VH-VL binders against o27280. Designs and how they scored, part 289

Target 1, 266 residues: o27280
Amino acid sequence: MDSMNVPEVLEIKRIVEESESVKTFIFSWDFRREVRPGQFVMVWDFRDEKPMSVSLIDPVRSEIGISIRRVGEFTDRVHGLSEGDLLGIRGPYGRGFELMGRDILLVGGGIGMAPLAALADEATARGMRVDALVAARTADELLFLDRLEAAGVNISTCTDDGSCGFKGFAHERLLTLEENHDMAAVCGPEPMMFQVMRILDERDVPAQLSLERYMKCAVGICGQCCLDDTGFRVCAEGPVFWSQELSRVREFGRYRRDPAGRRVPW

## First folded at step 11 (VH-VL)

Design X77 (framework fv_cemiplimab)
Fold by ESMFold2-Fast, scan of step 11:
Structure X77 (fold): chain C 266 residues (1-266), chain A 118 residues (1-118), chain B 107 residues (1-107)
Amino acid sequence: as target 1 above (266 residues)
Amino acid sequence: EVQLLESGGVLVQPGGSLRLSCAASGFTFSDYGMTWVRQAPGKGLEWVSGISGSGEWIYFADSVKGRFTISRDNSKNTLYLQMNSLKGEDTAVYYCTRGDYSWPFDYWGQGTLVTVSS
Amino acid sequence: DIQMTQSPSSLSASVGDSITITCRASQKISNWLNWYQQKPGKAPNLLIYEASTLQSGVPSRFSGSGSGTDFTLTIRTLQPEDFATYYCQQSLSTPYTFGPGTVVDFR
């Protein structure tokens, strides 16, 4: 086992409230363990362990941030913690995003903006032009807008209910946006990612997409580590995939499988 | 055999409300997204709304946003369209179809006529 | 929105003729295009999806081709039951849009 597989007990240095349901927990980090945008860590509350995307990577301050949405018992307990409390962290795990070219489009839905916020910081630090399309159900669920703006990112928003920006979905908004990007990165619900991918593919924009549901499988915990059709090993190849790889996966965006292996529609 | 049967179309006053139903049989209903398409008398086809298999992903044409609601009851194999604040321009035959963003509109019901008096 | 146009708006043909209907999208849609047939007083039925894939049960005299913005539907050796209105529909993105239709009438 190398150091990535041993949990470190780390102090919560700072907590940022991103919304009523999302908090970012910030820890001091030893960057001898490199962390790249698109990777995740396992967060341990000394009872249960869950995968969480890394949303802040700051080697200057020697900090990482982990953004957590409140969706169940584990995340409720973690949201109840305060600065100075302890959590176990191990990782990083998974394949991170690759940056290429001069112009990048980020398309994020809900908590999917977490890994994209870290990517935006790296892209802007490299001098790339960064355009972000941030999508959510309502205005108060749009994440990281102030952070993206501070980083110099050009932001477009859309909400299902029209409470901020374009009234509609990310793929509908994307059709109306200029498309001269060298690459794209996409993270959010699979139906959103599938429809966005079709448009980017038509425009010949190479895209990387992060499949959040496969994070647990990447560390060998969930029992099913392969995508349908292609036999991709998620532990070796995910959670970030190129759009050309995902175009060969029949289940992507259409259905998923429950723990019993039964087909579950989106 | 895949079958879709629409019901609920009647004459309504402008500003009124109406709910359409579509009963599905011959396939696993929850595995498919569903769509409503309408056709005004003597005119072409117009997409109205779509809903994913789970019911979580819902899309509307701009002409009906804020006025129409699409829903489904997978335990009853039934698709619904709730139409509020009806306008004369909503007069059309409304078709229930199987399919959404992930599947073509491969089977259609016979349609149900909604007439909104001017 | 992606706008769809069809040409011709109507045509007259005889049984045994071969006909071609064209569909144009206002922007590139790859192969995300479907063709439907509607007989008077009846519901539409799917003929072709993803530009060129024939729907199960549809006669082989129907074929589709094209990609990007320009698409064609061809009907070889037209039969009496083929006198109908034909619609194209883009499936790249919501809001989904249909062409205005092409009426195929008996000559």
Scores: ipSAE 0.741, ipTM 0.867, lowest interface PAE 1.2, mean pLDDT 89

Design X78 (framework fv_cemiplimab)
Fold by ESMFold2-Fast, scan of step 11:
Structure X78 (fold): chain C 266 residues (1-266), chain A 118 residues (1-118), chain B 107 residues (1-107)
Amino acid sequence: as target 1 above (266 residues)
Amino acid sequence: EVQLLESGGVLVQPGGSLRLSCAASGFTFSDYGMTWVRQAPGKGLEWVSGISGSGEWIYFADSVKGRFTISRDNSKNTLYLQMNSLKGEDTAVYYCTRGDYSWPFDYWGQGTLVTVSS
Amino acid sequence: DIQMTQSPSSLSASVGDSITITCRASQKISNFLNWYQQKPGKAPNLLIYEASTLQSGVPSRFSGSGSGTDFTLTIRTLQPEDFATYYCQQSLSTPYTFGPGTVVDFR
């Protein structure tokens, strides 16, 4: 496992409000501990510890950013913090994205754009052509559009309510977009990722998908990291998986497991 | 063993509303997405709407978007289709099916006839 | 939207015949294609999913083939209960779309 036992206490250098429900917390970082897009850190508020994807990797400024959506008690407390306050950070952990080829498609839903924003920065720095499909329920929940635009990314949007771009879901929008990409990276709710993966598989585009539920498994905290729906897939490293690995997992996109091992449908 | 039983189909006037129900038995209802498919008299099959196992992920055909809503009550093993602003073109037998984006439409109910006419 | 077409629209056959029905998609759909049988006055039944996988309980005389845009349903040694309408359906993406159907009539 890639466990690291001791959190480093870091000062919140600045906070960016991405939307009413999402903030990016920026910390100084010593890049002797390399961080790759798709990796996560454990964020400790001195009461609870939760995995969070790295959304900004900036070696020039010696900074990392962690984007957090307000969804419960832990994230509510963290959202209440100010610049100058302290958080414990340990990591990075997990399998990061692999980049290959000349062009890449990013497909992100909601907070799933966080790890993809970091990936977009690296891909553009390498001279790759980057197309991003950014999906959310409403225009106000689309994340990182200004940052992606500043990086030279070609952006398409879709919202469930039609308030920005295509009216509909990411997979429905994807059907109307160009097919020619060397690879894709996908992050968002599993039903979105499942349907997007199906279209990319049809186009023979190799895709990597990032699954939040495997982040704790990667650090050895969770005992539910096995993808054993068919009886022959054992514990797999995450959170990033190739589409060829996920296409055989019958529970992907259908249901997950709670801490007691019971099925929870999507 | 798997059974799906639709109900609620009646004659209704244009602009009216109607709610269809589908009672499911013989399987763990919440483990499956569900779908409504309709068939106008003498015509082919048309997909109407689908809903995921939790009820959180919902899809509609453009012809019914904004007028119909799909919902489910997993505690009662029941699927619903609320139809508003009904048009003559909505006249059809409505079938309840097990399946959605993640599973084929493998079991179908016997259907319930909705007639929209003045 | 992905449009589905079927040929023929109808065919007449006798018990013991082998018949073939074709389905075409307006865009590539890999193997995300299902086949359904509907007998007069009854609900459809799933025959085949993922282009070639036979649904449990469906007789082996039914088979499916194809990938991409062109698909075929074959019924070998046609039985009396096989006189029905057959529909293909793409399962790649919403909105899901069905072919217009092929009516298989006696004689």
Scores: ipSAE 0.735, ipTM 0.875, lowest interface PAE 1.5, mean pLDDT 89

Design X79 (framework fv_cemiplimab)
Fold by ESMFold2-Fast, scan of step 11:
Structure X79 (fold): chain C 266 residues (1-266), chain A 118 residues (1-118), chain B 107 residues (1-107)
Amino acid sequence: as target 1 above (266 residues)
Amino acid sequence: EVQLLESGGVLVQPGGSLRLSCAASGFTFSDYGMTWVRQAPGKGLEWVSGISGSGEWIYFADSVKGRFTISRDNSKNTLYLQMNSLKGEDTAVYYCTRGDYSWPFDYWGQGTLVTVSS
Amino acid sequence: DIQMTQSPSSLSASVGDSITITCRASQKISNYLNWYQQKPGKAPNLLIYDASTLQSGVPSRFSGSGSGTDFTLTIRTLQPEDFATYYCQQSLSTPYTFGPGTVVDFR
């Protein structure tokens, strides 16, 4: 627990370019510090620290992978690093996904496919049937297709521009997929997750959804994760929540809050 | 009191362009997605387009996809619908509504009539 | 696309009557169904959302029921202001679709 609070300086062993904007950084990991799909780590570049989902968990090779999208100055600096360079890593933190049943549907949007890729590996290793709906703006932004295929996952794609698979959004594609599943896991932008959750609710498929904004809550940096629903304050230890929990959260899919408590719309 | 006021509806020739506006008041505009719904004379309601509170999530009916664009200016509490390559079938009263994927269409403006005819 | 149908297309009623309008979806939509009222020459007004939740300010004589593919709107003790066209609308997924409407006219 104490060692999780101090960053361990790790060498970047490999860098996988997933797209023009996404790279996976692979590190040796001591699996005496357990890691589950859906958990995250704090990545420290010796200037700033940011939460990142674990996208690869490989106990056989003693490695973890962290997939990072280029979105600002921190991620720009990290993307500029090379194999052999050092980063500070602490964690893991947060609630991970739970697997149940024989069949699982994964629905990932953009970088949200990262924690779901780790989950896909675990589900296939357990002998589950895994179907993945992978959504992105364009074909070049679809992530982890080769890795999912290698793991034996049945893949459906959708892109906003129609450059690969279904032309449209994840929830629109999901309506055309009629297969029953024992559970689902969903990760991506909240508007996507909200609409996907409704369809899964109609099908009586229990779903777990991962919310990036709750990663800070799990490390104790939280002014926003305790929410007021219709009769209670809900203080949640994310980032993974069951759909039944999120259906009671008035803000889900509509807006979030900045550090000052101001509403930031989706 | 929530109010939505559409403007911009006029007679326009086929192939032409037109921009509709919807001025919102009485609520925090950016907290809500917004939607355009149209109604051809003597006909029923047809969903046209929706936009999220930030303007980043946008959805269109197939009949207008590629021809219409929806946008919003949260600093001005205004919703827009840019209509290009107009067809006779686009003739309708266009309603501005509060709501999108996350909220029912709970308030409607009075509508603005667009007529596409030579 | 999810197609919506309504029955009847029109009905004639008298003040004080109770009426029922049916809405059917081409596929299951759980309870993600809204009802709207439109009076002649006016904009639509939301009556009911999530199949059975009455919108604030709407009279209690209006009620909605149903789930899956079959839904009903009931108006008890019809009032003069209730003569209007009623539309259902599925809210499960884009593209959102409305039923063709049911005209409730004076007998």
Scores: ipSAE 0.743, ipTM 0.876, lowest interface PAE 1.4, mean pLDDT 89

Design X8 (framework fv_cemiplimab)
Fold by ESMFold2-Fast, scan of step 11:
Structure X8 (fold): chain C 266 residues (1-266), chain A 118 residues (1-118), chain B 107 residues (1-107)
Amino acid sequence: as target 1 above (266 residues)
Amino acid sequence: EVQLLESGGVLVQPGGSLRLSCAASGFTFSDYGMHWVRQAPGKGLEWVSGISGSGEWIYFADSVKGRFTISRDNSKNTLYLQMNSLKGEDTAVYYCTRGDYSWPFDYWGQGTLVTVSS
Amino acid sequence: DIQMTQSPSSLSASVGDSITITCRASQKISNYLNWYQQKPGKAPNLLIYEASTLQSGVPSRFSGSGSGTDFTLTIRTLQPEDFATYYCQQSLSTPYTFGPGTVVDFR
């Protein structure tokens, strides 16, 4: 729709501090513009515009939440804002996750748990059994554990340093978890997602993976989010892809391109 | 041609430290993951550690976690293995090998022998 | 961790024989299985990757098969240079693990 292409200036209604480096910004939302887990919005601070996944979808309160990790100039500025301040929001964009079957496995790394937290809410509301594997470098970087527990999600954790749960990476932990899920959803660093996808493919578990690459324009105007080999545009055809689609993309999990077009290995 | 050349293997006392190096040539070093694989005298192969092309993704075998550190200098085409708190069980020939994250170790160095005296 | 086993642990053969080595993974690894050859005092060499794909320059008498948990390496018409130790290795997930090796020695 045309209205989705113009930023709407919204007041920050509430800010939730998820960790030292992550905040969720909550806005009133008119749900005549449907929002599904796995979709993203463009967040405009009146200087720059960046894509952010929707991490909370609450039609009862008429609110959406957007979780942002502090990683650079734009996010530093946004983290400096307070309740009552204004941001521009454009969207939602992209394909949302599809839910099928009775059981779902969520595998999230770092901020990748943000869109999966919204998905967990929807899956539990539909009466699905939800297992979540939450991965981070350290215990203090694990996100949304309390929210997942409140939703009735069965949680497994892993940290690179062993400070919480399994000592190791998501794919290493996944090898020790039950194999019987009707579907999976995965979001996190691309190398993590690549390895998790291969294990799920071997188990014949259909998986959806969310690619959260940098994008200049959410409506597919620029070429930065185009995948090699297939010509997919993350903002137009994604960011959520089925594992069968991504298994045919040579670039996935191996490299990306910088603004000059140079290959940047993971 | 692709070449990998390890160096740094010596006799070390238990509890000591040692850094191994692997000089790579004949390919774009930063495009490939690199690994260390060791072999104790008369025993089989054991994967020790791997590092992605950028150096951001690092993996270890459980036997060396917390004691060994892997790193790379892409400007010098060199891979490193920093070995701390060495044990007798760490005695082995250490091989440098080139590998994509999930694909075969297609080129191997000649190996460098590390002996930890008990 | 994924455990790898090989059978037999050793075998004696003559030039011209055909031999088969088996490799088993403790859990499914699809076709993410590699075979390596190692001669005494030398570094390993890659023979086969993706369970059945022959590495460039490797003689066609070597072949691999299998998927999931069970894999085989076959050497047809064994040559003198084939007397070595052979290792399988899973590449599905870290930590990457090798089988214990199969020693192929002269009868």
Scores: ipSAE 0.470, ipTM 0.777, lowest interface PAE 2.9, mean pLDDT 87

Design X80 (framework fv_cemiplimab)
Fold by ESMFold2-Fast, scan of step 11:
Structure X80 (fold): chain C 266 residues (1-266), chain A 118 residues (1-118), chain B 107 residues (1-107)
Amino acid sequence: as target 1 above (266 residues)
Amino acid sequence: EVQLLESGGVLVQPGGSLRLSCAASGFTFSDYGMTWVRQAPGKGLEWVSGISGSGEWIYFADSVKGRFTISRDNSKNTLYLQMNSLKGEDTAVYYCTRGDYSWPFDYWGQGTLVTVSS
Amino acid sequence: DIQMTQSPSSLSASVGDSITITCRASQKISNYLNWYQQKPGKAPNLLIYEASDLQSGVPSRFSGSGSGTDFTLTIRTLQPEDFATYYCQQSLSTPYTFGPGTVVDFR
């Protein structure tokens, strides 16, 4: 854990603007440190450190990508950086997605599409049929559509305002889609994931869900990443959980906890 | 003791507007999604709208989309239903309930009667 | 939308009887089905959630079963306070829908 616990200072090689509020930061990466879709890294701006999911894994180019949405002071500062600037990266941490069977459904909401984009690349490289349901509030907030299309993914979209694809929420759109998948992977806001999980459960589709919860530390020492009902630590036992594991967690989809342990409702 | 108290139901003319309120007590209001369910005289229950604990996740029945809005003030433990462009078919007792997508409708208020008539 | 139907629409029973009410969904909803009781002039009360879980404070004479599309509510040894209308409700997805209700009247 010695070398993985110390941030390595890396130069931002390339920045891709995914939307008005989301950027992907691309770094050269030494793949002796294995990275799998669903894992996260700690990003350090020399002032604060935050966990971020890996959204691009490219061993051929020796690159990883980290997609960051502008949501607060830390992310505002990182969004102000340019190619050539430096960030500290340590990891990877957490359990990645497992792939099974011949076909997979990806359901992503907003920035939750980031780890699923990396998974789509791996699934298509393995020869799996990949269907993706990409959800956002508006068309401008749909992420990775061009990248998914280039990878051969079958894409369905939904937006709350109807500006692209189905008008409505991911779970409402899912009810109208083909139900025969060997597995699913889901990432996004917990209210979306909770409702999607119920539909997948009805269809007997085993699902993995990624929890992008706030954490104080990435090595499983801090209690802020524990789940109320099971005691699972997101950084040590997650962030990816099977739906059967997560269905026993009463706080899932309702509230999360801040660093002080206070409930923060969805 | 969990209590939900609805208010605001009155006689209103077609095309009019009305705001219903539901005062909640006896539990941590922000930990629960809330729902409005209505019942026309002598008829069954119809789900109208739901809202998450934070107020960010909102769902509507097709019959009221674009006309009704749901909101909450967690500092006042109060749920609201703003009803616009009212129709005769909106005549019903409106119930405030605790619960939404993540929790069953386990507590209900006494209801408030809205009559839409000329 | 997921449509809910109930049978019978009404039934007459005596105190001490055991009765069964059926609810059917137009498509599979797993066990995401709730049962409510509404007494005349009163608000509904939750009886059963997730098809078979008894709500706290509800008498054990109430039980629910079923999965997929077909569900039943059973009341054993009917009591005077059980004469009411009973509604099923699917909780799989919005828009949430209720059955039309089953009226349980005194015989």
Scores: ipSAE 0.752, ipTM 0.882, lowest interface PAE 1.3, mean pLDDT 89

Design X81 (framework fv_cemiplimab)
Fold by OpenDDE, second read of step 12:
Structure X81 (fold): chain C 266 residues (1-266), chain A 118 residues (1-118), chain B 107 residues (1-107)
Amino acid sequence: as target 1 above (266 residues)
Amino acid sequence: EVQLLESGGVLVQPGGSLRLSCAASGFTFSDYGMTWVRQAPGKGLEWVSGISGSGEWIYFADSVKGRFTISRDNSKNTLYLQMNSLKGEDTAVYYCTRGDYSWPFDYWGQGTLVTVSS
Amino acid sequence: DIQMTQSPSSLSASVGDSITITCRASQKISNYLNWYQQKPGKAPNLLIYEASELQSGVPSRFSGSGSGTDFTLTIRTLQPEDFATYYCQQSLSTPYTFGPGTVVDFR
């Protein structure tokens, strides 16, 4: 009887280098514990703990993947690990994506593609048409392209520097696309998501967006991930939110709070 | 009271460079994205560039991409616009305004005149 | 890019009149439209945001309406200080574009 809140020490089965700064760590997973795209796990390196999105869900291989971008001390340590090394994993937590309709649009930026990649796999497995707008600063930062292509996803890329695909931001690229979808899933930098959401709203496309906030407990107790002014807890009510929910969140796209609770601008 | 004060506008030759500054006061500068909007003499308003509160997110109009850079120093409550390879069509009053993708342009400076002429 | 147009380009009115200015976007922009007022030699001032929300400090005689592609700014009981140029601006996507402006002058 495994407790959801007790970290399970798991061996890193494989490491996939997605980019210079992103690695996917693959673990054996007991799928008696259900996991959905959009949910996250708490990763414990026996010193610190951080929330990470699940980027791979493979019931056939009984594996999950967690994609981690190198951004600080914790992630530096994790990136230094090798196959066979151990990590603590607890979860999954949070509300994942809901799939509906026949055609889905995925809009992802940078590491935000992690949960969307998992969603793409599920959507394609269900026979949905999946279009993905994949955004990054540069071509070498575009994530999961081969994986998405292999899954049958129709990919459109955009890069800030124009090194691949559309030169510009995701919302700018989206504006040039005329096709509508039954729903959209969005994950990436919040300024991107904010602007993408407006376009989707204008087009009356139901949209789900995955937010990132500082999380401590992951179980809705500590309140560190509460959103102004709704009080939504990203770890409990999220991290996936419908656009209608986020429209009520004043801080969305405008600022976030750091571990000390201070406002941090985007 | 929110105040924005632009400076740096002068006469410059085509191909020249110029840096504009905008001093902000009366609000927490870093909490807001900032924007440059220009207005050619006798003409309408043209969005030029925007920058987020942290400075990480930057946007440009196509007409100035590759030539202009936008930056900010939150410790000095100052917004900058570095203009290189200036052209005659860049002649305008340049306004500093509070706002970005997430906020309307709710406060404006009085503007500074940049004249590009041989 | 989203193109903005305004009508009329200019109009003459008297104090006490009610006037309406229209703005049109080249594509649907939902309610992501702002209105600005600019007086000669002065910086623009925000009047209306999100098509119909009155900016704080702006007199209630100003109102905005519309959604999609067509928007209107209405000034009821025109005051002497309302003679100015008015601009609409879409805030849906970069580049943020302004209408060409409407000059409201004395009859």
Scores: ipSAE 0.831, ipTM 0.913, lowest interface PAE 0.6, mean pLDDT 95
Fold by ESMFold2-Fast, scan of step 11:
Structure X81 (fold): chain C 266 residues (1-266), chain A 118 residues (1-118), chain B 107 residues (1-107)
Amino acid sequence: as target 1 above (266 residues)
Amino acid sequence: EVQLLESGGVLVQPGGSLRLSCAASGFTFSDYGMTWVRQAPGKGLEWVSGISGSGEWIYFADSVKGRFTISRDNSKNTLYLQMNSLKGEDTAVYYCTRGDYSWPFDYWGQGTLVTVSS
Amino acid sequence: DIQMTQSPSSLSASVGDSITITCRASQKISNYLNWYQQKPGKAPNLLIYEASELQSGVPSRFSGSGSGTDFTLTIRTLQPEDFATYYCQQSLSTPYTFGPGTVVDFR
């Protein structure tokens, strides 16, 4: 298609308030452009364009959903919109999750549960057993619990402050869970993902991790990134990477880079 | 040359409070997580707390949760440990180390002695 | 919490000896284990990380091996400066835990 990379102006069909800081915006979607869990779209508010993961994929209703956390000027403007308002959407872009085996563990932190919620829907539709560990700083930041329960997902929660479920971090909770899985998918802050990845590595569970910072490369010329001070390159298109790929990236979980190339610590 | 220099260790009464500082030099401070490790007289090493490079990811040993806080000031290349509700069992040499969940504790300061006694 | 044990708690050796210290984790930790040396009156220093990787500047007579639950630190041809206490530490998960230490004394 000639217009594959041109933003389409779509009407906001429905808005779901997931929390005080997170909303899911639902749009009618033409599934001649297939969308897979783990992929993202570019959301354009007619001033700025930002990458957002797809959190709902519903071909029966011909809908997609995009979950957005309020973290800055762009997201504040988008959160001010109402049903019937317009946004520009282009995509989907990026490498999505792969499903394998009979059972899957999802480990999500905060808004990182958004792409994992879409994956949970696909995994349950394929007859997989789905266990989800949902982590947040506080109970009010736990996302998609009702949706995951409705999909038949087995849910564990943890909060840093102990306000819901296990008191502690995702990796500490995971350490107390004795069940093994054929695969895992992880999305959230990189410090959480790094520590979860070590436990999954010890258990020999292949894991896929989604990194927001690699979404922008999918629309540019960069198919390779120089990711450490020694010039190591990851010759893979994000945002989803296998844990074996990330274990060789010195900056993963420690720091990221801003648009000027300066280190920004986690 | 990587250098870590702790300060603030003194004699303090049970129930008291104390803040330890660690001055870092010889590396880009914000690129590294930092950790406090303590050692009671004649005893082994005990991990106390860790903090990520930005200061946003913080971890504590169960023995100090709710009583100690860890923080850092990247503009001053300084790590802090605020100790409240001190107990006799908190008596130890407190070491500042470079490293956290993502990096081994590869450099250690000389330590600062905290004594909690009446 | 992951508990760490070391054996022996102490050993006596002479310069030129080769010695072995063992560390055991209460559950599998892959290769996420570090070894530290602490000389009397001094701060610890890192010897080995990720079970077998020698820290820069550490003499090659030090070596580490093992994975899972059982780990070994070996010092070949012991030198006078090697009389110290040695600690293992698991780095798989918080709370990080150290072994109780092994004291290497003069015979």
Scores: ipSAE 0.782, ipTM 0.900, lowest interface PAE 1.2, mean pLDDT 89

